# Ledger of designs, part 19: miniprotein binders against q9h3h3

Target 1, 235 residues: q9h3h3
Amino acid sequence: EDGFTAEHLAAEAMAADMDPWLVFDARTTPATELDAWLAKYPPSQVTRYGDPGSPNSEPVGWIAVYGQGYSPNSGDVQGLQAAWEALQTSGRPITPGTLRQLAITHHVLSGKWLMHLAPGFKLDHAWAGIARAVVEGQLQVAKVSPRAKEGGRQVICVYTDDFTDRLGVLEADSAIRAAGIKCLLTYKPDVYTYLGIYRANRWHLCPTLYESRFQLGGSARGSRVLDRANNVELT

## First folded at step 3 (miniprotein)

Design I1b
Fold by ESMFold2-Fast, scan of step 3:
Structure I1b (fold): chain B 235 residues (1-235), chain A 103 residues (1-103)
Amino acid sequence: as target 1 above (235 residues)
Amino acid sequence: GSEELREKVEELIEKAKELVKKAVELAKKGDVEEAILVLWEAALLFREAARLAEKAGDPELAIEALKLAAEVLRKIAELLEKQGKPRLAKWALELAAEILEKE
């Protein structure tokens, strides 16, 4: 049952990645145009499959903002997938350390802070804050899902270049909090996404490496960050 | 209202059909992996059309949309099998069966 759900989620994610994206690219577009772009494409109104009554008439997979210094590097995903198949066949232990090693070997290092919000003003306000932080250089790149057909929660993804760089992951958390975000954040390396490893998996791997909770007084940065794998407070 | 819902259903079905046409063109060009992903999106649109058609009180239209979704999922399974992805192919076939054989 859970395996079927994981395959279905992977298929939906692939479809979204392959569909056209609405992108504000700070590498080629002046920062002064951001506010108008955000007003034109509020995530709560942009529909996944298009609607003449929404800001988009055609399908949109993601709404994204690229920072001025953004340079995408997905690594060797094909090599990663081949090595994963070999690992499963080999009978070797499949642990967080083994996955980390595969990710490093194939340079599949990106990861993301995730926040889930209901469609509406709070989502649009949160996205605007994140987008401004990206354009101003405090974050590198972010995307938000369009409004789901089912009307469920939407997700904002804030990416970092290297999930093994703990300081970089914490700096992104700090920037998200500085943007006014107060909801629960979870951090997931993209290697888990590429391999189709979700919450319920037969290896009992936790794809969430870090959790961040808003806490006044818990940290000068406004958050309490937990390393899930080692059960260690980082802030 | 029901009228607005029915218009939405027709729009989703038309968009899904256009995606199927795009996928056929991609497959002809040898872009089979991209064709599979486009077909997955078409299947999702047909399923959403069926849900809204049922909500609009049109069970015949809902059944038609579900049959189209199942046909697309079977084609996805065929292409996935040929691409060496038997696990995903199996899930696509199981999803097609679930959609049509709810009982």
Scores: ipSAE 0.000, ipTM 0.135, lowest interface PAE 17.8, mean pLDDT 80
Fold by OpenDDE base, second read of step 4:
Structure I1b (fold): chain B 235 residues (1-235), chain A 103 residues (1-103)
Amino acid sequence: as target 1 above (235 residues)
Amino acid sequence: GSEELREKVEELIEKAKELVKKAVELAKKGDVEEAILVLWEAALLFREAARLAEKAGDPELAIEALKLAAEVLRKIAELLEKQGKPRLAKWALELAAEILEKE
């Protein structure tokens, strides 16, 4: 059951990337319009297929906010995939280190903090906090999944440019916590998604590199970040 | 032994076929994204089945499993194209072609 949900969520993520996005681009739109845009397109009400009575009449893959410093760079995903197939054919051991080197070689370094929230006020409030942090330049880019027909949890993705930069990953966690987010966060490199490496994969690779838990009254960051590969606390 | 490997191959093929059925139902519901992942899992299981079939000394079963993997990858490509991911669709097709060239 748990394996299927992780693979399901990553395909939903991949297909949503290709339907029309509702985007607030801080590079072209004044920050003063953000609140009106958030009110017009609350994630709990935006529907995946543009259901009657939703704010959207057309299918929406993602709701996204782009910061002033956002530059889309996906690297060489095709070269990465070819190298991954060649690696599998070679029979060489596949480790998290191997995937890291493939990612570096092909410049596929993006990663994301993920949070899963039920549709409703808490989701919309969390998204509004993240969107403000992006527009204010504390985060570069974020997206949230629209409401599915069957309901279920929606996902907010907060991106970082380099999953190998531990400091940048931790800074994004701090900014998410500063935006008032208290739920569990998991960090996943995009390379794992591009290579089809999900939970319960045949290589026993954990696609989650970091886990962030909110901490009351603790460190200046308001969270504890666990390196799941090494089982070491980073904070 | 080889018989235990064959049994495992058949289990993987059956599980992958169940995933394909599930993906088809997801796609019919409009859950195209989920359908793609489920198909991706199915393709991986078929490829693993092929690898185990080769180890079991059953090249015919290996070829059958590779054909099934290629069909699933073609379906992934179609869904990715409909979604507007032509680069990933192309990769899925290239992977399907490579699998079939190994026949």
Scores: ipSAE 0.011, ipTM 0.225, lowest interface PAE 9.3, mean pLDDT 83

Design I1c
Fold by OpenDDE base, second read of step 4:
Structure I1c (fold): chain B 235 residues (1-235), chain A 103 residues (1-103)
Amino acid sequence: as target 1 above (235 residues)
Amino acid sequence: GSEELREKVEELIEKAKELVKKAVELAKKGDVEEAILVLWEAALLFREAARLAEKAGDPELAIEALKLAAEVLRKIAELLEKQGKPERAKRALEYAALILELE
């Protein structure tokens, strides 16, 4: 049966539609234009597929803000994946420590604070605070998911260069809290994403390394950060 | 009802698994572009299976289907990297992350 199925055409469209990003790049765009850009592209209104009446007419994969110090470095993701396949076939125990060493060896060290928010004013306000913190140099890069057709929560990702640098991870948490964010934050290394290690994986690995909870009147940081691997408070 | 939706979810999952097998065979023959397209079809079916599982009130089945979708997207990324398309590979991984983080 020689016919391209509707599913095959949809797959071809999706494979072609590497959806463009809406990017504010502080390296090339004046900081004074940020407010106009935020007003033009509020993440609660930007739709994944460019729905009629949305600010975007074309599909959007992510909305992102790049800081002045942003340098894209993904490390050796191919070498990481090959080493991971070899490790799985070896029958050696796979631990969080093993993944950390793989990440270091292949220079795949990026990680992100994640927050999940319902579409609306609170999301747009949170994103505006994060975007300002990025443009002001308190954070290096952040992105937010566009609104899905079915609705549901949108995710803001705030990146750090090194998930093994606890101080850098905690500084990013502090900057997020200073931007007025009070929701639960979870920190995930990108290495877990690249290796397909998600919640309830066969190795029983927790992809969340840290959890941040907002605290009123407590620490100078305004949060409590829990090391999920060791079940120890870091703050 | 919920049971009919669950049966449809299982049907979609099995269809998507057969597409993954087909894509692996295509990739072994050197038809990497066609393998990528077939893997995208499989990922879409797993995502639809997850949506229907949520509608059926089975969040565990939904999570399983989303994990399968993410694994397929990871395989797409591997094939794209081998084709010298690292930016496209990165986008496939980001899409996998989005599926798992939003659902």
Scores: ipSAE 0.013, ipTM 0.296, lowest interface PAE 8.6, mean pLDDT 83
Fold by ESMFold2-Fast, scan of step 3:
Structure I1c (fold): chain B 235 residues (1-235), chain A 103 residues (1-103)
Amino acid sequence: as target 1 above (235 residues)
Amino acid sequence: GSEELREKVEELIEKAKELVKKAVELAKKGDVEEAILVLWEAALLFREAARLAEKAGDPELAIEALKLAAEVLRKIAELLEKQGKPERAKRALEYAALILELE
């Protein structure tokens, strides 16, 4: 796209966060209800703005599953944004290290593994696997985008509470693989999302810290994965 | 330099104004949810214009761009309130506090 892609993506994220979510909350709903909920709300059929032919007549921003231990913590997002504006006017280099510092000082630590899939059976099957892993306690929380009016790929986001905790991030990747997911995964800290830093940003920052690829190797099964070093050093 | 920044500010303001016009037409047609999304894009472009205007040494232009962003955010909150969605209107005002702050 042209030079406005970051603003468009940020606007979409804000609108989705503000619209109603379809939530299976394992803290208050018996696990036995999950399969019926997944059948009622397959992400390939749930429409972003509602449609008489879809499971929803009203707008849906996200379809989410909360684990039994889920406790949201966004940190000090306002303080983060104020510090970001100060950084932009300071003349100090805008680097991955500087953004990491801002995130830590303002406790904006959450991040997510992302997978992008076309609408259809593969998306719905992947989401069902992730949702079951969340309800069973292997993952903390996940969400999937509804089908856009224009069409295109949908995204499944699987959250971890601290992007600086490499072990925790890798444990989430293992749980995703154990759930039967074999597609490419990329990991993005939420600090980049809150600051509107996406793929085509003017600071040439790579918002992706890790990529995960499933590797088959005789005895490897779904428990073996090849992780790459994070590419944030591309800056 | 300063001239290039001012040209970019003008470009952003013009694009944001066209998005506001598009959103008004979408709302008239009943595509209110899409109108709100387009208004958010306009608000972010006005905010970026304000940031660049400040960098170009034109605080009066920065204030005008922020004023335009504020008008758009008020319209988003009004549309949400009119749809019977006061919690979403409250969240829109919370986001407004974040994107209207410079420095």
Scores: ipSAE 0.081, ipTM 0.610, lowest interface PAE 5.4, mean pLDDT 80

Design I1d
Fold by ESMFold2-Fast, scan of step 3:
Structure I1d (fold): chain B 235 residues (1-235), chain A 103 residues (1-103)
Amino acid sequence: as target 1 above (235 residues)
Amino acid sequence: GSEELREKVEELIEKAKELVKKAVELAKKGDVEEAILVLWEAALLFREAARLAEKAGDPELAIEALKLAAEVLRKIAELLEKQGKPEFAKEALEIAAWILERE
């Protein structure tokens, strides 16, 4: 339906990362200031490119909350990209396993749970819950996209530091559910994002490792998590 | 400060050890799937303890906590193998190897 979606998504991601961010940093800001900050910058009202009628007059790429223990480690992204180009020209098979090994070799290990919500009260409420979980230490870091000029759904990204640490990924899911989120969640390693691998890529790779669905009763963690790579339910 | 981090490290290690004991009892009673989940939680706590120990300026304690995390992951792999999930067992062993090499 779209055509050239991967290139468009890569360009949009780069622009958002380069534009200013609105950040609540729990490493330097008292937790008591969070509620006022959330009221000032509800994601449904913060506009991507600024507007006199919104909380921001200037462009905003992301709205983010950093936990007290947040210690960013992006790894060797340049080395990853060079190795990726070498892999493509080598003629060797490109598989999920080779991407995983490239990520490990170059220390590009972060990943994220994604949830997509329409602008409005439900989005703002979900973001507030996630932000409080980050500030209280149940999650490490999260961000939410501002409202796009063209409209459409906004995305909340909840990061873990290591996509190979399955327990860490699953505990982040549990914390998201404990915050009251009931929508579909999908987990994507950042290695796929850095290499521009999205849906409909030419290598037929699935960038999503896990899916989480809210479950009423029967599960101690409040959700059912599917390992997409192995098609196995993790209970 | 550093003293507060050291106290948190000790708390995390103690909690993780208690979870390992709980998991052993669950496995003995035949609740293998729950035992695996409890062991995964213990591994996470040992790894978090190692991270905080490093920040507290105690690399020896960090290495000790990482070795405990790796040992727990080897036990997870053993239980997964017994459950007929060898690919997940390999994944647990790969995580253990990565932790020891990386940190």
Scores: ipSAE 0.000, ipTM 0.090, lowest interface PAE 22.9, mean pLDDT 79

Design I2
Fold by ESMFold2-Fast, scan of step 3:
Structure I2 (fold): chain B 235 residues (1-235), chain A 103 residues (1-103)
Amino acid sequence: as target 1 above (235 residues)
Amino acid sequence: GSEELREKVEELIEKAKELVKKAVELAKKGDVKEAIRVLFEAAILFYEAAELAKKAGDPELAIEALKLAAEVLRKIAELLEKQGKPEEAKKALEEAAEILEKE
């Protein structure tokens, strides 16, 4: 049964990436249209497979907002995979440092802050804040999952272009907090996703690089950020 | 042995998944013709992975790869319909249905 479930989840993940996305692209659409677009497509109401009673009659994989300066670059993922195979057969230790080196060599640098919220007003409000920050230029790009048939939490992903640029990652956190977001955030580099680094991985690597928790009145940044890989507080 | 074959299957599946992501990006930019070509490349790799998984004695992994191929073919069909090629879209849907019904 577990094998069938894993297969189904993998197919669902690929289908979401392949299904149409609802995109507000600030590179071609005036910022003045954003509020109407957000009102038309609240993520708590947009259904994954379409429903005549929802804002969408057709399937939607993701709801996304692209900033004016957004320029997608996934790097050389094929070269990364080849180098990963060579590393595994070499007997060389698999560590955060060696994965970072592989990512840099193959230009697979993007990463994302993740937040999980239940469907409802709080999710829609959080997404609206993030979307405005993207259109205003404080963030580069973000996406949010539509409501699944089974229910459950939805995820907002806020991308940065270089996970090795700690300042850039922290600036994204600050922009998320400035947008009014108060929930737990975790940061994951896309290289970990491509190489299959998840919570219970066989290499005993921490699957996220950073964790951000909101704090009232204490930090000038509005959050406490922990480097989980090195167990060091950054703010 | 079969372990080396399983590693090659996993490699083919990951390469195919990356092609799917590339095709999604191309389709969003309006480069639908290239997106369809890249999706066909991904489908071929999933088929190769399925055949290799069968040779490795792993029918469950073969079924996984075939289901992924079916998803790609359904997406190809959708893009072909939007491009005014309904006969080609129908063939892709029929192939996807055949794969899903076998497994």
Scores: ipSAE 0.000, ipTM 0.142, lowest interface PAE 20.2, mean pLDDT 80

Design I2a
Fold by ESMFold2-Fast, scan of step 3:
Formats: structure tokens, sequence, C-alpha cells
Structure I2a (fold): chain B 235 residues (1-235), chain A 103 residues (1-103)
């Protein structure tokens, strides 16, 4: 079924974060240059470790677009990690609520909507739509994985500033849907990433806080959003 | 078949070991960022080897590959500390500890 351990996935993610990124930064680059940049670096063609036949000869961890108002704030990740270790030794139950509280205490609030797509035109088209929404101000920041040597699906990550702000999370979902995206979306808070919480974790936590499904003729948002932690529909 | 999978597992382990040797030489030259990159590539290959070993019905080989992945993650953590990335170093140590706990 899963084929990969949580540790394997975490190691791949950490390696990608540390390798060079290809960035379109709308804070310093005119929006008129976006279409040329997207044509130069389609994610289905950008290779993870570089190849003379691809747009990149050097390794690329992520392809990213920063919005005009983007201001990164990772919070106190070191304090979060120390508190996490203390929580594990305290005997207190480890639940979505206790992780939420740790995240709030240490200001580690960012999170992301995730979509997984096979390499090809559909991925490149979806990324272009997301990138334009970021540059136009409907979304704050996004990134997409390069093509892995072994193949498989690529991931687009669309970030929000505060995973506890449900309205902000839902507004990002609406903007993604308005860009023409119809696939399944899942939302993961960055606190889970910093603590190494992936699928099949020892605490039996669902690594997904929200799930969004496209709905024809449904809500004004164009999707149905479920709170996975409480199993309650939000839209 | 399972014999073919075992051959692939051994191939992945040898490739990963050669990458570890390359990373050690890069670190000695002061190319620490490239050494970290190569070590991550090695760790990922050890994980792939462990998964294939499980599919081949060889749990002992899978455990060996996971132990090698853990050792590489600890080496990555040491180099990350030297690069001024203590948060990433701590996370790498957490992953290494989880592998060892599951043995």
Amino acid sequence: as target 1 above (235 residues)
Amino acid sequence: GSEELREKVEELIEKAKELVKKAVELAKKGDVKEAIRVLFEAAILFYEAAELAKKAGDPELAIEALKLAAEVLRKIAELLEKQGKPEEAKLALEFAARILEEE
C-alpha cells in the first residue's frame, strides 16, 4: 500500500528544502515577466538533480512563486522542537489539540494546501494558474516539486499564514478552485512537518487537517471542505 | 522474482555506500553543502533498498539498510550543525531515532 516509510518521505522533503530553489519573486520582479518564467521552467520538465537536456543542469529542490506581500515567518521552530520533546516525555496525550496549542505558543502557524498530479500538461497548466493567482494577489505563496528521476506524482503546495484561521484557509481553497483546479486538495499545518509527523505516525494522528473536494453546482466556493480532526463539514 | 529484487537491493546499497564515500571526501575538501546533498541521496537509496528488501521477503537485509540510513542521517545532522542549521539537524536526529526505535 504505502511503499515508503514516514522517515523516507521526511528525508526527501528535508533534502528538497535544502537544495537550491527556482523562484519568481513578485516583490522584486514585474508581474509581466511571469509568463516567460513559467514557459522557461515548466515543473514537468525541471529535473530534481539536474540534467543537460532539462531546463536545469544543477539540482533544484523546489520551484516557487512569492507574492507581492509575502513576508515569511517560521515562528520559533527551535522552541517548538524543545517543547515537543518535553511533551513526549510528560505522558500527556498527543492529540491535534495539544499540537495546535504548541504551534500557537511558538508562533509556528503557517500551513499549506497540497495537490498531487502526474508529470505532464495538466500539472504545468495547474501550476501556471496557481502562480498567476499568487502574482495577482489571490494567494500568498506557492511551490511545486521538480520531476523525480524515478517518476511518480509531483506536488503543488499553496501556503496560508495561519492554519488556525479557518476563514483564511477557506479563502485560499476558493482561490485555488477559481484558478480552475478540480483535483482533491488536502491541508497540512507546517507544525506537523517540523515535528516529523507524516502518514503512519506512532501517535496515530491524521497528518491532514482539512480536505477539499471539487463540487459541480454546489457551494459558492466551488468545493466541499471537511475538517478531518473533528470530522465536520465546513462548507 | 524475489531473487531479482534481492539483487536490486544489493545494487542500491552499494550505490549508497559509494555516495557516502564521495560525501566524506567532499566534506574533507570543505564542500559541506555538497556533502550534505550527497548524504541525503545516500539515505534515500538506503530507504529504497529497505523497502525492496521487505518486498523480497528479507527482513534482516531491510533492517541493515534502515540502520545505514539512520547512520547517514546522524552524519547529516553533524554537518547541518556546522552549517548553522540546528533546527534541521534536530529533525534529522529525530528521524534517525525513530528508525532505531522500530527495530
Scores: ipSAE 0.298, ipTM 0.722, lowest interface PAE 3.6, mean pLDDT 86
Fold by OpenDDE base, second read of step 4:
Structure I2a (fold): chain B 235 residues (1-235), chain A 103 residues (1-103)
Amino acid sequence: as target 1 above (235 residues)
Amino acid sequence: GSEELREKVEELIEKAKELVKKAVELAKKGDVKEAIRVLFEAAILFYEAAELAKKAGDPELAIEALKLAAEVLRKIAELLEKQGKPEEAKLALEFAARILEEE
């Protein structure tokens, strides 16, 4: 009995990894359809496994919005991973600077602002604001996780093309703030994810490069951005 | 109680580690498809271990289990790319990223 449940859970998890995305692509779909799409697929109601009564009958991996200027470029992830394995074997010191150079060399430069929100109206409203900013060309691409069975927080990811471009990272923060989002934001390069560098890793590397805190009555940006690697405010 | 849950978490982690070893041997023998399947089973067990660790009130153990799950998913992505399945590889990496963002 226990073996059959594990294989079924394994098949469900494999199926879940292969789950389709709900995508609004502004390159092929008129911007006028965005509001209807947002109303049809509110992230707080879209379920990971297509639960009865959800807007989706099938499993959904992510809900995403692609801007008109969106071009998927992941760089050389395989070359990056091979270089990372070689670096670990070399016994050379591993620093944030080392990872930055690996990312540049292999053109794996994407990164994302992350926000974690409880399921509900506040999440759906935040997502709608981000989706509009993407369709309007203020942001290139964003995605949100569907609702899990156990509940918990959902994550919105807002991507930038280059985590080494501080100005581009700050411009995306400004656009997120202009969309009315006031929660804490953290910025993570995708290179850290591809290399399996998480919180409390053996190299003591912080995968979060930036933190953005909303500021009432502050600068034109409406936020304070902290460089966590250098412990310096950028705004 | 919480201690029984912790023991079950440790059991799941050890079982998942043995599956990873088995998958590595399968991959060395050229049975990459079966290696991927076994790695997915290992990733699931690590994820289940993480959820049980959260229920046991051990967030550190939960984080460790999630990291192991994400590492396995990264290895699955590498094997899927070698199998000429770049889209599936991307999905495995996206899932790994998600697991880590739930921490």
Scores: ipSAE 0.019, ipTM 0.424, lowest interface PAE 5.6, mean pLDDT 84

Design I2b
Fold by ESMFold2-Fast, scan of step 3:
Structure I2b (fold): chain B 235 residues (1-235), chain A 103 residues (1-103)
Amino acid sequence: as target 1 above (235 residues)
Amino acid sequence: GSEELREKVEELIEKAKELVKKAVELAKKGDVKEAIRVLFEAAILFYEAAELAKKAGDPELAIEALKLAAEVLRKIAELLEKQGKPRLAKWALELAAEILEKE
């Protein structure tokens, strides 16, 4: 039962990206156009299903900014999902280490720093800072959810290309902090998203690999990063 | 008891069938993403019905419920293919095959 639930959540997450994305692509669009684009599509005002009163007339799945060096590489997601089902039926232990090996084998290496913010000025300001960092080359790619009909917090996702590259993950955290972000950040590998590892999963896995907290008082990096699996301070 | 389990299996199957009807309605309105999400919910309920049918000692009902879950996943694959998501469509078909193989 539990195996089917995880596969369902993975498929649901993938299907959630079906609707068109609003994209600022720095590979083909001059950086000088970013501020106008951000003013036209503030995430607190872009609605999930479209509304004549909002900036969008059609449904929006995600609002995204692609950096100049962004090169999409999702790996072998289909092979990952097949191997995941085999792992669940094998009786072998399901641990962060086993999932890491599965991800490496199928080249599903991307991951993301997550921040959850209420709709409003602070969300729009945070997104603008992240988007500018992406276009200026300090980050690779980011997306933010549109406003849901029922309200609630929206999520900004800041991607790195390899969650096993700890230095790269920490460099992204530093760039997020340099962009003025002070809220709690958590890091989740995309393999967990594809396999449906969310809060309260049946395997009792922590759904995130790292946690970043802003430091007030003059720390060198502006943040304290914790490895959640090993309970080790990295910064 | 066993009688209550069989009644719950029938309730789950009925709820799943109602979700399939809702998904068809959503698709007609152009809400394809919500239609797909609702179809996945229906597939989960059919799968849960199959597990309860096994506990109730009714393997024939369990097989029927699993076939319904697989059918829903094939409908999801059709919608994904029409939306230009052939890789996701193939994944949904593979999931349908795996569910039936677990019988």
Scores: ipSAE 0.011, ipTM 0.262, lowest interface PAE 8.9, mean pLDDT 80

Design I2c
Fold by ESMFold2-Fast, scan of step 3:
Structure I2c (fold): chain B 235 residues (1-235), chain A 103 residues (1-103)
Amino acid sequence: as target 1 above (235 residues)
Amino acid sequence: GSEELREKVEELIEKAKELVKKAVELAKKGDVKEAIRVLFEAAILFYEAAELAKKAGDPELAIEALKLAAEVLRKIAELLEKQGKPERAKRALEYAALILELE
C-alpha cells in the first residue's frame, strides 16, 4: 500500500490547503434532489484522495448533509486551545469536569454520535437513512468519511448543538434509531476532539460520554443508552 | 522477508521522529509554516510505518505508529491555531480522531 508514500510528495501542499467537502445543503437545495445526490456519492465508493474509477477524481475530506435549520457555532476554539495549554502547564488535574468547564467557558458545546461501519451496502444504506432524517428535520447535520483504505471502517457523525443538554443528545439517538440504524453508537463532545482526547489519550480519559446499543423487542425508544462517565443507564 | 520489513518499519519510525525534532526547532525559531510542512512529512512516515507493520504481522507496532501519527496531527493543529487557521486545525484533529478510533 503505497498511498501515503505517494502523498509524501504533496505534504507541503497539504499543509497549505484543506481538502474540499461534498455537501448536500438543504438550506439552499430542494429536498427532492437528495436521492440523486446519494446515488451519485455513496460513501463506500467515494475515495479520500480521488480515483478516476470512483465518483470523485479529486480529494474529498468529508461527505456532509446540512439540515434546513443548521446554523454552525464552533464557539471560541482559539480561546479553548489557549486555556488548554495553560491547564497542561499548570499541573492541575485534567478530568472530565475540567474539560466540560473549559467547553462551557469557551462556548465549544457541539458533539456527535459516532457509528463505524465497513465499506459496503450497510454503510451506504445507513448513511442514506441519516441523510434523509437530516433533510426531513429530525436531525440537524451529519457527515461521513470517504473510503481511505481497503477494508478499513468508515465513520458516520451525527451532530447535536449542545453535549451538556442530555435530553437533546437522547433525542438525536432516538432519531438515529428511527432511521433504521442498529449498530453500536458512541457520543463524543467536539471539545474532546479539539483537545486530542482519543482512545489512547495521555490522561486515560474515556473518549466518549455516552454509548447506545440497539434494543431488540419491547423498548419504546429502540435503544439502551449508557452514561459512560457515571456508569448509569439512561434508558 | 518479514524481518527486513520489520527493519524498514523501525527505520521509518526513527526518520519520522527526527523530522518531529526538526519541526520543533523550526517552530522555536518562528518558522511555523516550515514546521507544519515537516510535521506533515513525519505524520506520513508514521502512517507508512503502520501499514508496513501490519504487513509484517506486528499489530502492536502498527498501533504504536498510528498513535505517533495522531500526536503529530495534534501538534499540527496547535500550530495552525497559532497561525489563525482554526478550520484547518479542526480538520487535522478530526483526522487524528478518525485513525485512532478506527484502530
Scores: ipSAE 0.000, ipTM 0.241, lowest interface PAE 13.3, mean pLDDT 79

Design I2d
Fold by ESMFold2-Fast, scan of step 3:
Structure I2d (fold): chain B 235 residues (1-235), chain A 103 residues (1-103)
Amino acid sequence: as target 1 above (235 residues)
Amino acid sequence: GSEELREKVEELIEKAKELVKKAVELAKKGDVKEAIRVLFEAAILFYEAAELAKKAGDPELAIEALKLAAEVLRKIAELLEKQGKPEFAKEALEIAAWILERE
């Protein structure tokens, strides 16, 4: 069993969460200041560990925008992890349904739409669109990764409160599309992250619940959304 | 080929050990938050060393690098407890346990 990738990703995620965040908090900051903040901190230029030549001399874990109505609720992550250990020991099947039930029982319901983009103008433009949608109240909260030393793609995460609320997940997709985003989007429940379930996991679970593709024309909502677990089109 | 990969593994292990020493110094000066950040950098470099050691055909070296990453995560957990963040400390210990179950 080769699990190096999952443990590595978990350690990187924890390090990013513990490092300082650059936050535009619409609960305490006027919306009129957003454009200046976006110009000061374009994600293609903000460096993960700081550089005197970048906007930041100190490490930055995430660049985030909080909406006016944003109220964080991670649920009972500790209870979720204890129940997960018990489940693994019990010999009961580990399935998407079982993970969903653990998440509901412990109120670990948040999830996120993910987009991966190369550093540059298109990333900065996409982030600005998402940030404006958050500040205007069309989305609740979003974050984007800073640029790593060796490059690679950066990730924009757009959060929803409840991955079991399909309508809410689809409404977030619509708002992302209305913000001008045309790239592929994938949706992942945070329960999978808390339990260390990534793409290459020992339980052979798919952590991606939905996939969204941009579509133009017809009666479509601007996107085609697929439920990847059930192979069913939702839009 | 494998000779070049082994040189890179040695470089990553050396850099990670330097970061651990720097973190110990930062903790002694009372900069616990920066010590934790530097220890995470060390853990990530040990992970990279393990992946490269595996590609170089040296699974024993890969396991040793992973054990070093787990030890660093345990040290991070101790410092997080001192900062009054027991939830994050538990997460670091869980990651360390995941590492130790893979060989």
Scores: ipSAE 0.013, ipTM 0.529, lowest interface PAE 7.4, mean pLDDT 83

